# Designs tried in a protein design chat: VH-VL binders against q9h9l3. Part 79

Target 1, 176 residues: q9h9l3
Amino acid sequence: PRKMVAIDCEMVGTGPKGHVSSLARCSIVNYNGDVLYDEYILPPCHIVDYRTRWSGIRKQHMVNATPFKIARGQILKILTGKIVVGHAIHNDFKALQYFHPKSLTRDTSHIPPLNRKADCPENATMSLKHLTKKLLNRDIQVGKSGHSSVEDAQATMELYKLVEVEWEEHLARNPP

## First folded at step 22 (VH-VL)

Design Md13
Fold by OpenDDE, fold request of step 23:
Structure Md13 (fold): chain C 176 residues (1-176), chain A 120 residues (1-120), chain B 108 residues (1-108)
Amino acid sequence: as target 1 above (176 residues)
Amino acid sequence: EVQLLESGGGLVQTGGSLRLSCAASGFTFSNYAMTWVRQAPGKGLEWVSSITYDSDFTDYADSVKGRFTISRDNSQNTLYLQMNSLRAEDTAVYYCAKARRAVAGPFDYWGQGTLVTVSS
Amino acid sequence: EIVLTQSPGTLSLSPGERATLSCRASQSVTSRYLAWYQQKPGQAPRLLIYGASTRATGIPDRFSGSGSGTDFTLTISRLEPEDFAVYYCQQYYESPYTFGQGTKVEIK
């Protein structure tokens, strides 16, 4: 077992006009894809936009959702000290109001070898959906029911595993 | 089938030490937090200590803090409780309990317990 | 710490009757983090309900949980002979993960 986890978060809109992205669900899986954490989370502010089409979050999910402060504490117990893999992970950390060390962060949206493997421009920002389809031959985020953060976290981990050796060597030579 | 089997209980003098073990099987041990819960004779349940799936975090009841140490060996699927400076009030059946999640959760499986008796 | 107070201390009923057990928390607890356990004489506790209202695997339909905030309830719709035991509520919302003092359901 590796001290590596993958994270995916779903956010809802709060604040004026719902422009603030607030954490509403967080899923964390281990190296093998086993779910370590998966909770609906209640933002501290009123939800203006559930963004259901993308987030999959509905009002009913918030009825007994875990308060943000409690959830954050639980999540940090998993992330602390780990290599954390995510896709566009800066959004997840921002929603968590948490800063993970750059040296322990792996963002699959910014791994040139991964894009190369998918026959994409190395410096382009590709979607998780596209990379997953191209490299894993799997469809995620299908339909209009919203994303599955567990599914997305698992896909993210599997994608990273494809380039793990090469990328870890690169990072060792070029520490962030 | 999930199984938890405690061992190491017995009679010990006040101020003595004892090490409990819990052998786990039937599930991926390294994915779940584990807990010790004790029950004094004729009394209710008392949470003693918890440890996360990867041992990174431990927690203790105030009554045992500084005296007890929870640990685990994921390669051996075993949970431990090192009990030092034992007191009469530590006399209880000690249960090993599995949490439903890696960090926390309800205790969905319990061992049959092991009796610890502390005498003066 | 969050103190859980169960009532009544003892509930004397006959088989076939309805049992209602109360668990009151000293502060608000999110329902997802409230559990109920059953302990029969000489046995280890068994998880009955978690998340305040979700039955654990293998738990009969006659057991149900409800409540929110500070007030939670375990209901046994129709007592079976094997249901006479001690029942504990527990919160895992905040450390320490406290238990109620228990309610003994005994045969009348």
Scores: ipSAE 0.923, ipTM 0.954, lowest interface PAE 0.5, mean pLDDT 96
Fold by ESMFold2, last read:
Structure Md13 (fold): chain C 176 residues (1-176), chain A 120 residues (1-120), chain B 108 residues (1-108)
Amino acid sequence: as target 1 above (176 residues)
Amino acid sequence: EVQLLESGGGLVQTGGSLRLSCAASGFTFSNYAMTWVRQAPGKGLEWVSSITYDSDFTDYADSVKGRFTISRDNSQNTLYLQMNSLRAEDTAVYYCAKARRAVAGPFDYWGQGTLVTVSS
Amino acid sequence: EIVLTQSPGTLSLSPGERATLSCRASQSVTSRYLAWYQQKPGQAPRLLIYGASTRATGIPDRFSGSGSGTDFTLTISRLEPEDFAVYYCQQYYESPYTFGQGTKVEIK
């Protein structure tokens, strides 16, 4: 059976007025939540807005950050052939400039059974923070110092495991 | 305590084959990339090969490509190096080393090394 | 391939002196992906510094690393008898993950 990993990324603002989201940190965990990869990443473009309030990224993190092209190569080596779990994962793949096969992609922001377990509308896009509080009884993304991509990736994997059997069966009946 | 124990070294003739093993303990082996580094007698360190945490990617120094094969068995916490078509210049102490992450480098723990001697 | 050139080849010093070891890369390497190792006679290498400047666990603070791009330095502020060894730099930026040729620090 295919191995499963979870990914979470933090973005900074590049481009005009800092509106382009560019990868500045990536964390990957295995099925058990063990950290496989956690790196600060230097975007190829000038950083206009560190977005620190949400990203947790500060200028000092970029001093020793891995250049984007190198980090992307490392990350893709870990993701290749894996079922990849994320929350709103299309944003992570966009920042990576990468397409992962849809049949191997799991997005906890778009899983109706997960929303149902949280007593949320099945078609709503629920935040990771909200689902984690409701279903795992944990507070993540606490404070105003930004998110931890390690913490978020671990929470994402735990959430997926709550619906894994049901959702994998659903996807087998309804190939994406 | 992290421990890496190489074995399988010895004397072998040019053109021969040898398989090195590295037994790992004291850490979750399947989370980390592993590497082989060699050192010819009286010479410096030379990177030989690395393998990702899940075996999906391997890489080799040009001097050993096509002759050496790195592999791992995560169920037995063991790293391997299959060495074929051995040459005199392959004579070295071979070290097993653990990376700090799922892909290569830096290498934070090293084994004691095992000597491979290739004679004519 | 990134070639690492260490200088000097041999550094002859007395205990208590400051040692300065240089590593020059043929191409720019991010400082995060440069490591220093110590190898004592008859022993396996030991990681001293990674990320150009971060001490590995258990490494005394007399060891420090600096530099970026192509020029990196390992400094031993006050040599102890156990510091007489060979020191290697390594880049793990891109394959092949090359080592420098080593700097031998020997007792004068």
Scores: ipSAE 0.455, ipTM 0.827, lowest interface PAE 3.4, mean pLDDT 92
Fold by OpenDDE, last read:
Parts: sequence; structure tokens; C-alpha cells
Structure Md13 (fold): chain C 176 residues (1-176), chain A 120 residues (1-120), chain B 108 residues (1-108)
Amino acid sequence: as target 1 above (176 residues)
Amino acid sequence: EVQLLESGGGLVQTGGSLRLSCAASGFTFSNYAMTWVRQAPGKGLEWVSSITYDSDFTDYADSVKGRFTISRDNSQNTLYLQMNSLRAEDTAVYYCAKARRAVAGPFDYWGQGTLVTVSS
Amino acid sequence: EIVLTQSPGTLSLSPGERATLSCRASQSVTSRYLAWYQQKPGQAPRLLIYGASTRATGIPDRFSGSGSGTDFTLTISRLEPEDFAVYYCQQYYESPYTFGQGTKVEIK
């Protein structure tokens, strides 16, 4: 089987009124939850909104942050050819300006068996925080300090493991 | 404790081949990029080649491209450097070095090196 | 490639003195990707500083790194006898991951 990694990205607001979501941190963990990548990333455009309450990103994190182009190259060396697990992962890929093959993508925000296990509507979009609490009995994204992309990536991987066998079988029968 | 132990060095004729090995222990080998760095006698350090944690990507200095091949066996915790078409200027101590991250990073641990001498 | 030029080539000092080593890059390097190594005769290099200013594990606080852009500095606040060695800077910002030519810190 292909190697599997989980990714979580934090974005800040750039462009007019800060409406453009730009990559500001990326964390990648392997199947065991070991951190393969975790870097603050400097967007190519001026940051208008750090979105700190959600992103956890502060101005000080950008002082020696990795330029986007460099970071993207590093991240792609990890993601290429692997099964990539994420939550609402289309946002991460968009921020990375990278599109992973759909057949190798696993989005925990769109896995009905996972929602079912959490006693949620199968076709609903549940938050990572909610699923993690329900299924792993763990609190993430607590407080006002913002998210930890490492914790979120690890939680995402652990959630997927709960339904991996069932979901992989489903995908095999119904290729995306 | 992290340990890197190089082997395979020795005397070889110009145009010859040699295969270096680096046995790693004390850390999760498969999570980190590995690198070869060489040092000619009385000279400075020169980056030779790097390989990512899962072998998906390799990189080489221009001076060795097409002649050297870096590889690894994560099941054996071993790094390799196949050196072909050796030249006198390849004479050096070859160090195995661990990167701090899966793809790249500073070299936080080094082996003691193995000497490669290329002569006519 | 990014060329790193270290200065001076040799630094002759006495124990207890302050050592200042320079590393200049041919182009801008993000501080996060600049490292310093120490090498003693007959030994492998040892990582001292990474990310321009972060001490590696076990490195005494008399060693410090600073700088940004193209100019980086390694400082030894008070030289100990065991600090006399060759020091290399390195960038891992862009391939090839080049080293400086080294600065030898020797006993005066």
C-alpha cells in the first residue's frame, strides 16, 4: 500500500480586505503521527489579516518564515505520490496552489462512515474539533491562541485510521 | 544515542567504482533525509548528495552527477553511495550526515567518515 | 549556486577572548536555513547553530549566531581551550547546499 501522510495548513488573509487565503503554516505527519514537516511560511503578498484567533499565526511568526516558493517545493516532495489525508483538504491544496490526485486524497470532512461513527448525519460537514472530541475524546483548537496545525494533522490522521479499512474498500469499489 | 557509521572506503584506481555504506542507529531512520558530505585532504566541506526520508527524491552536486548514486534501505537503517567513474579529485573523507527533517535541514549528526583514495 | 564566503581565514586569539566569525552569502538566505559547524582535527563536523541563531543540543551558550539576508555571524563570547577549531557556515536554503570555506580559530 501507498504511504500515507496527513496535512494541515493555517492561512492568513491577503489581498483586498484580506479575503485571499494565503498559506502561513503547514504541518505534515506520517501514519504514526511523527512530524515530517512543520514550518511557518511567508506569503508572497502583504498580510492584511493574520486571523490569529483561528490560525494561531502572529506577526512574530513571519519574521523568519520560509518563503512560499521554497516551502511549496519542500511540501511537494512529501506529498507527491502519497495518500494525503486532511480535513476540508481542498482549502489546504488551494493555499498550496497544488492539486493532489483525487484518487490519492482523503478528506475527513467528507467521509460518511466517519460521521456515522460520530453519530452525525452522514452527509453533513462536521468540524475537525467536533469529530476529534466525539471519536478520540480529545480537545483540540482550545482557547484563544489559535489552532495547532501539528495537532490538527495528527488528529486528522487518527480519525482516518478509525475508518481506513472500510473507506479504502469503498473507494476501491467506487473510484473517485 | 544517535550513531552513524560509514564503511566501504579504500584505495581505488581512476575510473574504478566503490560503494559506501552508512549504518544508522538511535533514531527513526525512515523519518529523516540523509546526506553525504566529503572533505578532501586539508580542504573544506563539500555537499555531495542527499536523499529524502522515503527515497522519493535525490539530489547531487554537479561534480558527481551521472557518476554517483545515493540510495537507502530503511528496513536496514542503511544509507549508500555508489561511486562510479572515480577521479582523483574524488579523493576525500566521506561523511554520512543526518538531516533534522524528512526532506532537508541542517545536519545534526555526522559519522566519523570513511576515506576514499583515488589514484592512477 | 549560493556562495558562502567566510572571514577571516584565520583568527588567532587567546583563551578568554571574544571570537567573531563572518559568513557572507552571494544572495539572500532566509535565516532559518543557515547553519554553523565546528570541526576539530581528525574529527567529524559538529552542528553548532542552525536557523542562524538556534544552538544545537548540548552546545554551550557562549556560542551564538546572528544575522540575516547575506550577512551572518558566529560569536564565541569567551573562548575555551576546546573551542580552537575550524568553523564552517552552510546554507540549506537552496540546492546545492553549499558550505563556506571555513575559518580557523587558532591559539595566539
Scores: ipSAE 0.924, ipTM 0.955, lowest interface PAE 0.5, mean pLDDT 96
Fold by ESMFold2, last read:
Structure Md13 (fold): chain C 176 residues (1-176), chain A 120 residues (1-120), chain B 108 residues (1-108)
Amino acid sequence: as target 1 above (176 residues)
Amino acid sequence: EVQLLESGGGLVQTGGSLRLSCAASGFTFSNYAMTWVRQAPGKGLEWVSSITYDSDFTDYADSVKGRFTISRDNSQNTLYLQMNSLRAEDTAVYYCAKARRAVAGPFDYWGQGTLVTVSS
Amino acid sequence: EIVLTQSPGTLSLSPGERATLSCRASQSVTSRYLAWYQQKPGQAPRLLIYGASTRATGIPDRFSGSGSGTDFTLTISRLEPEDFAVYYCQQYYESPYTFGQGTKVEIK
C-alpha cells in the first residue's frame, strides 16, 4: 500500500491589499505524526500582510526562510507518489502552485463519515479546530500568536485515521 | 542514542566492485534522508550521494555518477552504497550520515567510517 | 556547483584564544543552508552549526556561527584543548552538497 502523509501550510498576504495567499510555512508529518518537514518559506512576492494572528508568521521568521522555489522542490520530493491528507487541502496545493492527483488526495474538510462522527451535518464544511475538539478532545490553534502547522498536520492525520478504513474502501469503489 | 555503523570496506582492485552497508539504530530510520561522504587519506570531505527518506529520490556527485548506487532498506534500518568500476581515486574512508529531515542536509550524526582501498 | 573556500588553511593558536574561521561561497547561499562540522584526528565529523548560526544539540556556547549570502564565519570564543581539530563548512542549498577544503586549528 501507498505511504500516507499529512500536510498543513501557513500563508501570508501578498498582492493588492494583501489578499493573495502565499506560502510562508509548510509542515509534513507521517502516519504516526512524526515530523518529516517543517520550514519557514520566503514567498516569491512582497509580503503585504503577515496575518500573524492566524498564520503565526512574523518578519523574523522570514530572515532565514527557505526561498519558495527551493522549498517547493523539497516538499514535492516528499509528496510525490503519496496519499496526501490535509484540511481544505486545495488551498495548500494552490499556495504550493501544485496539483496532486485527486486519487491520492484526502481532505478532512469534506469527508461525510468524519462529520457524522462529530455529530455534524454530513454536508457541512467544518473547521479543523472544531473537528479536533469534538473527535480528539484537543484544543488546537489556541491564543492570539497564530496556528502551528505541525500541530495542525498532526491533528489532520489523527482525524483521517478515524475514518480511514471506511473512506479508503469508498474511494476504491468510487474512483474520483 | 543514535548509532550508525559502516561495514564492507577493504582492499579491491581497479575495476572491481564493493558494497558498503550502514546499520542504523536509535532513531526512526525511515523518517530521514541518508548520505555517503568520503575522505581520501590526508584530504578533506567530499559528498558522494544522498537518498530521501523513502528512496524515491537519489543524487550523486559527478565523480561517482553511473558507477555508484545508493539504496536503503527501511525494514532493516540499513543504508547501502554499491560501488562499481572502482578507480584509485575512490580510495577513501566512507562515512554514513543521517540528515535532520526527510530530504538532504544538514547531517547531524555520522558513523565512524569504513576504509576502501583501490589498488591497481 | 557552489564552491566553498575556507580561510585560513591553518590557525596556530593557544588554549584560551579566540578562533575565527571563514567560509566563502562562490554564489549566494541562503544562510538556512550553511553548516559547520568539526573533525578531530581519527574521528568522524561532528555537526556544530547549521542554518549558519544554530548550534546543534549538545554543542557548547563557545561555538557560534554568523554570516549570510557568500560570507560565513565560525567563531570559537575561548579555545579548549578538545577544540584543536579540522573544521569544514558545507552547503546543502543545492546539489552537489559541497564542503569547504577545511581549516585546521592546531596548538601553537
Scores: ipSAE 0.519, ipTM 0.845, lowest interface PAE 2.9, mean pLDDT 92

Design Md13
Fold by OpenDDE, fold request of step 23:
Structure Md13 (fold): chain C 176 residues (1-176), chain A 120 residues (1-120), chain B 108 residues (1-108)
Amino acid sequence: as target 1 above (176 residues)
Amino acid sequence: EVQLLESGGGLVQTGGSLRLSCAASGFTFSNYAMTWVRQAPGKGLEWVSSITYDSDFTDYADSVKGRFTISRDNSQNTLYLQMNSLRAEDTAVYYCAKARRAVAGPFDYWGQGTLVTVSS
Amino acid sequence: EIVLTQSPGTLSLSPGERATLSCRASQSVTSRYLAWYQQKPGQAPRLLIYGASTRATGIPDRFSGSGSGTDFTLTISRLEPEDFAVYYCQQYYESPYTFGQGTKVEIK
């Protein structure tokens, strides 16, 4: 069995109008939920919108943040060759400017058995917050201080573990 | 309590080989990068080699590259350093050190060290 | 490689005095990746400060770190007898990881 990690990233807005989502924090946990990586990351371009209410990122977090290039190198050392679990994970990979093999990617926002377990439509895109509350009876992303990428990564891993056996079997029969 | 215990040091001739071990306890060994740092008698600290938490990546100082090999057995909570083609300048106390993170970080715990003496 | 140069080589002080140790990097290092260690004779090094300014667990508050870019400082506000030792700065920003050559804090 391959090694498995869960990832969650927070993004800020860069570019002329802040429409570019740039990596500003990345958290990675192992199968047990232990934190392997958690860093604030300095985008290469000027931050126009911190998106604090969602990202939890503030200007003070960028003072000694890890430069993107350095952070990316560190993160790739963890992700390479592993099964990577995330929620709407394509956004994380995009922000990382990294392409992970589809066969090694698990997106909890697109796992029908997970939605079914949560009494949600199988083809609907449910939020991490909703799934976590429904299936783990845990509240995440509470308040207005923004998300905790560590908590989100841990929740994502725990959610996936609920359907791991079934989904891995499905993928084995239906490789992406 | 975190403990790191090095072993395997000793006297060897130039060109010889030696294998160091570091037994770790008191923490989840498999979650942290590990490193070897050496100190020649009366000298400063020199980073020798590092290995990530899952052994996927290793790194070496230029002075030992091609001669030393770092490895780990997470099932045994043990770090290793295989030293080949030893030179007089490799004479040092070799410390096992724990990184604070999985891939890198400051070294928050150190072993007592093991002395390696290479005679010409 | 990033070369770390510490100064002074030796610092002679009395208990109760303030100690200021410098570590200069050959290139800019993100503060997050700068650490300080203490080593007493016959002992292994001990982590004092990481991230340039964060005290490690169990480290007294008389130890503090500061700095950014290429200039970093370790300060011991009031030297205790047990503080006389060699201090090393270290960067883990870029491989190879490097240490400064050390500053010896000795009793005057």
Scores: ipSAE 0.918, ipTM 0.953, lowest interface PAE 0.5, mean pLDDT 96
Fold by OpenDDE, last read:
Structure Md13 (fold): chain C 176 residues (1-176), chain A 120 residues (1-120), chain B 108 residues (1-108)
Amino acid sequence: as target 1 above (176 residues)
Amino acid sequence: EVQLLESGGGLVQTGGSLRLSCAASGFTFSNYAMTWVRQAPGKGLEWVSSITYDSDFTDYADSVKGRFTISRDNSQNTLYLQMNSLRAEDTAVYYCAKARRAVAGPFDYWGQGTLVTVSS
Amino acid sequence: EIVLTQSPGTLSLSPGERATLSCRASQSVTSRYLAWYQQKPGQAPRLLIYGASTRATGIPDRFSGSGSGTDFTLTISRLEPEDFAVYYCQQYYESPYTFGQGTKVEIK
């Protein structure tokens, strides 16, 4: 069986007016929720907007942060060949400038059985926070200090595990 | 308590082969990268080889590339180093070391080392 | 490869004195990826500092690390008898994960 990991990234704004989303933190956990990777990452371009209220990233976190190129190499050593679970994971991969095979990608923001289990419309896009509260009775992303990518990655993995069997069977019958 | 116990060292002739083992305990072995570091008599430390937590990636010093092979058995909590085509300059104490992270990191725990002596 | 050069080769001091050890990298290394080890005669190395300035578990506060870029320093504020040993710096920023050649701290 393929190994699974869950990923969550925090992004800051770079480029003109800070409209480019650049990777600033990445957390990866294994199937058991153990942290395999958690680093602050220095974008190659000047940070215009830390987006702190959402990202939790502050200027101090960029002191001695891992350069993007180095971090990307480390992260890819973990992701390559794995089933990668994430929430709205296309944003994470985009920030990583990395394309993971669609057949090995699991996006908890697009799993109808997960929404159904949470009494949400199957075709709706629900937040990680909402699903985690409904299905795991756990509060994440609380306060105004920003998100914890480790907690978010762990929650994402736990959510997927709730529907893993059903969803994997579905994917086997309907490969992406 | 974290423990790393090397074994397999000994006397071997030039061109010979030897297989080192490192038995790990006291931590979740499968979550951490492992490494071999050697030290020739009276000399400094030299990184030899590393392997990621899931064995997907291995790396070697140029001095041993093509001759040494690092591997691991996570079900047995054991790290291995297969050494072929041994040379006199491979004579050293070989240490098994645990990385702090899955892919790489500082070596936070070391074994006692096992002596490998290569003679003509 | 990144070459780490330590200085001095030997440092002769008395107990109670301050020890300052230098490690210079041939190219810039992010501080997060610089470590220091201590090795006593007949023993395996022991991690002292990682991330250039973070003490490993159980390491006394008389040991401290600092530096960035290409210049890193290990400081022992007041040498204890058990601190006389060889010290190595190491980078795990890029493969190969090279060590410095070591600095021997010996008793005067």
Scores: ipSAE 0.924, ipTM 0.955, lowest interface PAE 0.5, mean pLDDT 96
Fold by ESMFold2, look of step 22:
Structure Md13 (fold): chain C 176 residues (1-176), chain A 120 residues (1-120), chain B 108 residues (1-108)
Amino acid sequence: as target 1 above (176 residues)
Amino acid sequence: EVQLLESGGGLVQTGGSLRLSCAASGFTFSNYAMTWVRQAPGKGLEWVSSITYDSDFTDYADSVKGRFTISRDNSQNTLYLQMNSLRAEDTAVYYCAKARRAVAGPFDYWGQGTLVTVSS
Amino acid sequence: EIVLTQSPGTLSLSPGERATLSCRASQSVTSRYLAWYQQKPGQAPRLLIYGASTRATGIPDRFSGSGSGTDFTLTISRLEPEDFAVYYCQQYYESPYTFGQGTKVEIK
């Protein structure tokens, strides 16, 4: 069967008033949570807002960061042909300027069986922090120093494993 | 302790074939890209080929493209280089190297190399 | 193809002296993707520096790297007897992942 990876990205603000979200860090883990890729990424446009409270990105991280074009090429080589797991993953793909096949995409923010395990409304959009606390008894994204994309990718993979058998069978019967 | 051990080198006639192997231990082989680098006697280093952690992407120097094939078996922790249509200019020590990540570079551990000699 | 040109070809120095090795790229390479290797006779290369300035695991602090764009430098602050070897720069920015031709550091 297909190999599975989990991805999480951190974004900074570019463009007018810092409203455009541009990729500044990407972490990819395998099924076992081992880190396959973790790089700071230099957006091609001027950074207006580091969004440090959430992103954890500071000016020093950008000094020797991988240029976006190069990083994107490396990331896509890892993602190609894989089942890719993420949380609100459309934001990550948008920042990568990439569209992964829907049939190979798993979004833990929109998996009804996962919500059921958390005693949440089946079709609600639940945060990664909430699901991780409820189902894994772990606190992530603590403090005001920003998120860790490695930690978040690892949590996302563990959450998916809780429903993997059921959800993969569902998708096989109901192709997107 | 990371170890890379190349084998399969030797003397071969022009137009012949060899298959090099690199046995890996001391790390999770399937997490990292792997590379072949060669060094002709008395010369510098030349990158030959790289393969991603899961084999999905391979890349080759122009001088070997179409003649050499890199592959890996993650269940056996082994990297391979199939070398066909060998030429005198392919005479070199061939090193196996481990990348620090799932795609090529930088190369943090190297084997001791295996000598390939191609005679006219 | 990015060509890396190292200078000097040979650097003759005494133990305790400072060595400065140059690597020039034919086109710009972000420093993230520039590495330095050491090779002694009959041995495999050893990674010294990656990302232009980051020391690899176990590399003593007398080795340092710097540079950006097209110009990169490896510095050995005080040569030890074991540092007399050939040094190669490599870029892994764009395939083919080329090496420089090497700088030999030898005893004067």
Scores: ipSAE 0.580, ipTM 0.859, lowest interface PAE 2.4, mean pLDDT 92
Fold by ESMFold2, fold request of step 23:
Order: structure tokens, then C-alpha cells, then sequence
Structure Md13 (fold): chain C 176 residues (1-176), chain A 120 residues (1-120), chain B 108 residues (1-108)
């Protein structure tokens, strides 16, 4: 698959004590960082905890949000057949209730060459904020108003590009 | 700056075929879903078909399913509609329209249309 | 499928007057997925409003949209001579992405 996209999601708390993470925003960008999709999403369950300090989600965002089933259908039309890049991407797929093929999945939280470029231990799980500051000289997720999934998806794609040639060759030699 | 130019319309006999084209410029064509909408003389707008930014998914109105095929060539910035087994009811101006996103959505730019006339 | 019914069919007003156009859906739709278009005689449609209330780029502020659920409204606060046209609502919530039958606004 030659087309590559990056995804980032924001979640809110649902279920008992707000412990279930449910999708409330999804942003997808192409290889050049252009926005292909950016929607607020209404979980099918009642929201117990907006988690605003991290998610940036407030009650007003949910007033006209896209119902989860509709949004999931739209998102999967974009992701199917693509190399999908994300950071700790298993959380995004879990919130989407979706399993993307491992051979088409790239997780910037688990790429040893990327950690090496950042002068970090190869097997450490590094935050997106840390890698972006070290390798792109950029501050993301600034302040207490929550994260921007567009900003985060764009940063994730830029980070992957730093190691794309090496990592794609590695994966070709070592199929998942 | 955004321009959409339809072509390929004309007179065709019932049961015949036509292929419509829509040449796009002034935007990154491969980022957006595309749509055909038609309007019969003196009538309202009718959605015909949509295609995602990368062609992976297509959808059709019931009245044209199995007879019409939407496609796109992102390297040539061109949208197509192959119309087979044409009927008198397919007579309309056919508009090409650009969605605001990678999947079907509100259509922010439209071409001027191309007339298809199906004679019995 | 979701049927959109517009009213009135024709609205005859003078420049400077306020126009109110209605669109009723056969099923509740999320407001995010309702759009309004303007079509002048012999021309292609033009997007006015999407998400029920968001003006498209370059649309004058005399055009506004509102509504939710099944009932949606397009308002033209002060009609200009160039506003003579047919207006369509459309839902893009679920396929088929249907249009209303149109409201013709006549300006003398």
C-alpha cells in the first residue's frame, strides 16, 4: 500500500466511574499534513468525564457531534488499505473498535530508530510531546486547554518521515 | 480559483451509453471526495453518486445502481461517470461537485454542468 | 431514505425584506449534516450554509441557518436583488444524500 495517513484521537470517560475511554474526536492527515478528516464524535454511552484537561473536549463540542457509528464508518473509509501512522496507536484503534492489519500499522511510540535520533533508549516508550520537542524543535500540547488531535496527527506524520526509509526497509526484511 | 469543468454530454438513444468527465483545478484533487448531482429540466437537484478521495468507496442512488459507475484518476485530476443502459428519466444536466472533506459531505464547488438527453 | 420537505414552494418578496425558508426532515438528522444551496437561473448551485448554521466561504452575513432534529431554517435578513433564486436544503447524514424540492424566492 503506497498511501499513508496519520491518525490521532481524543477520548472521554464513559461507563462506571468514567473509566472506559470512548472516542470523542478523530483527526486524520495525509503524508503532507493536509487534514482529510476532523470531527467531534458523540459516544453511544453517556459521558461521565469529559477529561477536558487532556482531551480538550467540552459539552458544547458534543451538541452537534457525529454519532459514533456514523463517524466510525466515515473514518474506516479513509483508513482501509492505508499505512496508518499513530502514536500509541493501539489506543486509537481500540476506541474505534477496529483492528488494522499489523503490516500496515506504524506506531511512533515503538520505533527504535526514532528513539535513537532523540537520544532516548531504543526500547523506551516516549511521549509524542517529548519526541516532537527533541526532533522537530516544536512544542505541542501546550497549556491546560487539552490536546489538538490535528496538531498531534501532523506531528506524528513528521516524526515518522524522519525514519521512514530505514523503518520501511526493516519491516520488509522482518514482516510482522 | 477552484474550477470544475464537465464534458461528454450529448444526445443518446435509450439503452445507450455515455461517459462524462470532470476536469478539476485550483485545489488538491486527491484530498477530497467527489460527487455527481443531476437536475432534470424544470426539476430539482438529485444526488447521483459519490466517490471517496482515493476511490476506495463509491455509493449510488437507487435509480442508477448497476447502470452508472463513478471513478476518478487522481494523477489527471479528473472525475468520471460511466452511464450505461440509459433511460429517458436520465435526461438532465449533470453537475460535478467537490466535497469539503475526504468522504461525502457538503459540496462547496460545482461545475457548470453538462446536458445529457436520452431519446426514445 | 430521509425525505426533505421545503416550505413555502414560492416566496414573493421585495428587496430589503426578510425571507424565512423552512426544511423539514422525515427523520431526525444531526444538524452537522444539513446544508443549504442557492441556484440562480441557468447557473450551478452554490453552497450557502453547512452544518445547519455555518456560512460557507464568501457568503454574506445576511444569510443565516438554524435548526436541529427535523426542523431547519434559512433566513435572509435583508433581501438584495441578486438573491432571486431557488434554494435547496440537503442532508448528507446517510446515503442517499437527498435534497429538498426547493423554494423559489422571487424578487420584483
Amino acid sequence: as target 1 above (176 residues)
Amino acid sequence: EVQLLESGGGLVQTGGSLRLSCAASGFTFSNYAMTWVRQAPGKGLEWVSSITYDSDFTDYADSVKGRFTISRDNSQNTLYLQMNSLRAEDTAVYYCAKARRAVAGPFDYWGQGTLVTVSS
Amino acid sequence: EIVLTQSPGTLSLSPGERATLSCRASQSVTSRYLAWYQQKPGQAPRLLIYGASTRATGIPDRFSGSGSGTDFTLTISRLEPEDFAVYYCQQYYESPYTFGQGTKVEIK
Scores: ipSAE 0.518, ipTM 0.838, lowest interface PAE 2.9, mean pLDDT 92

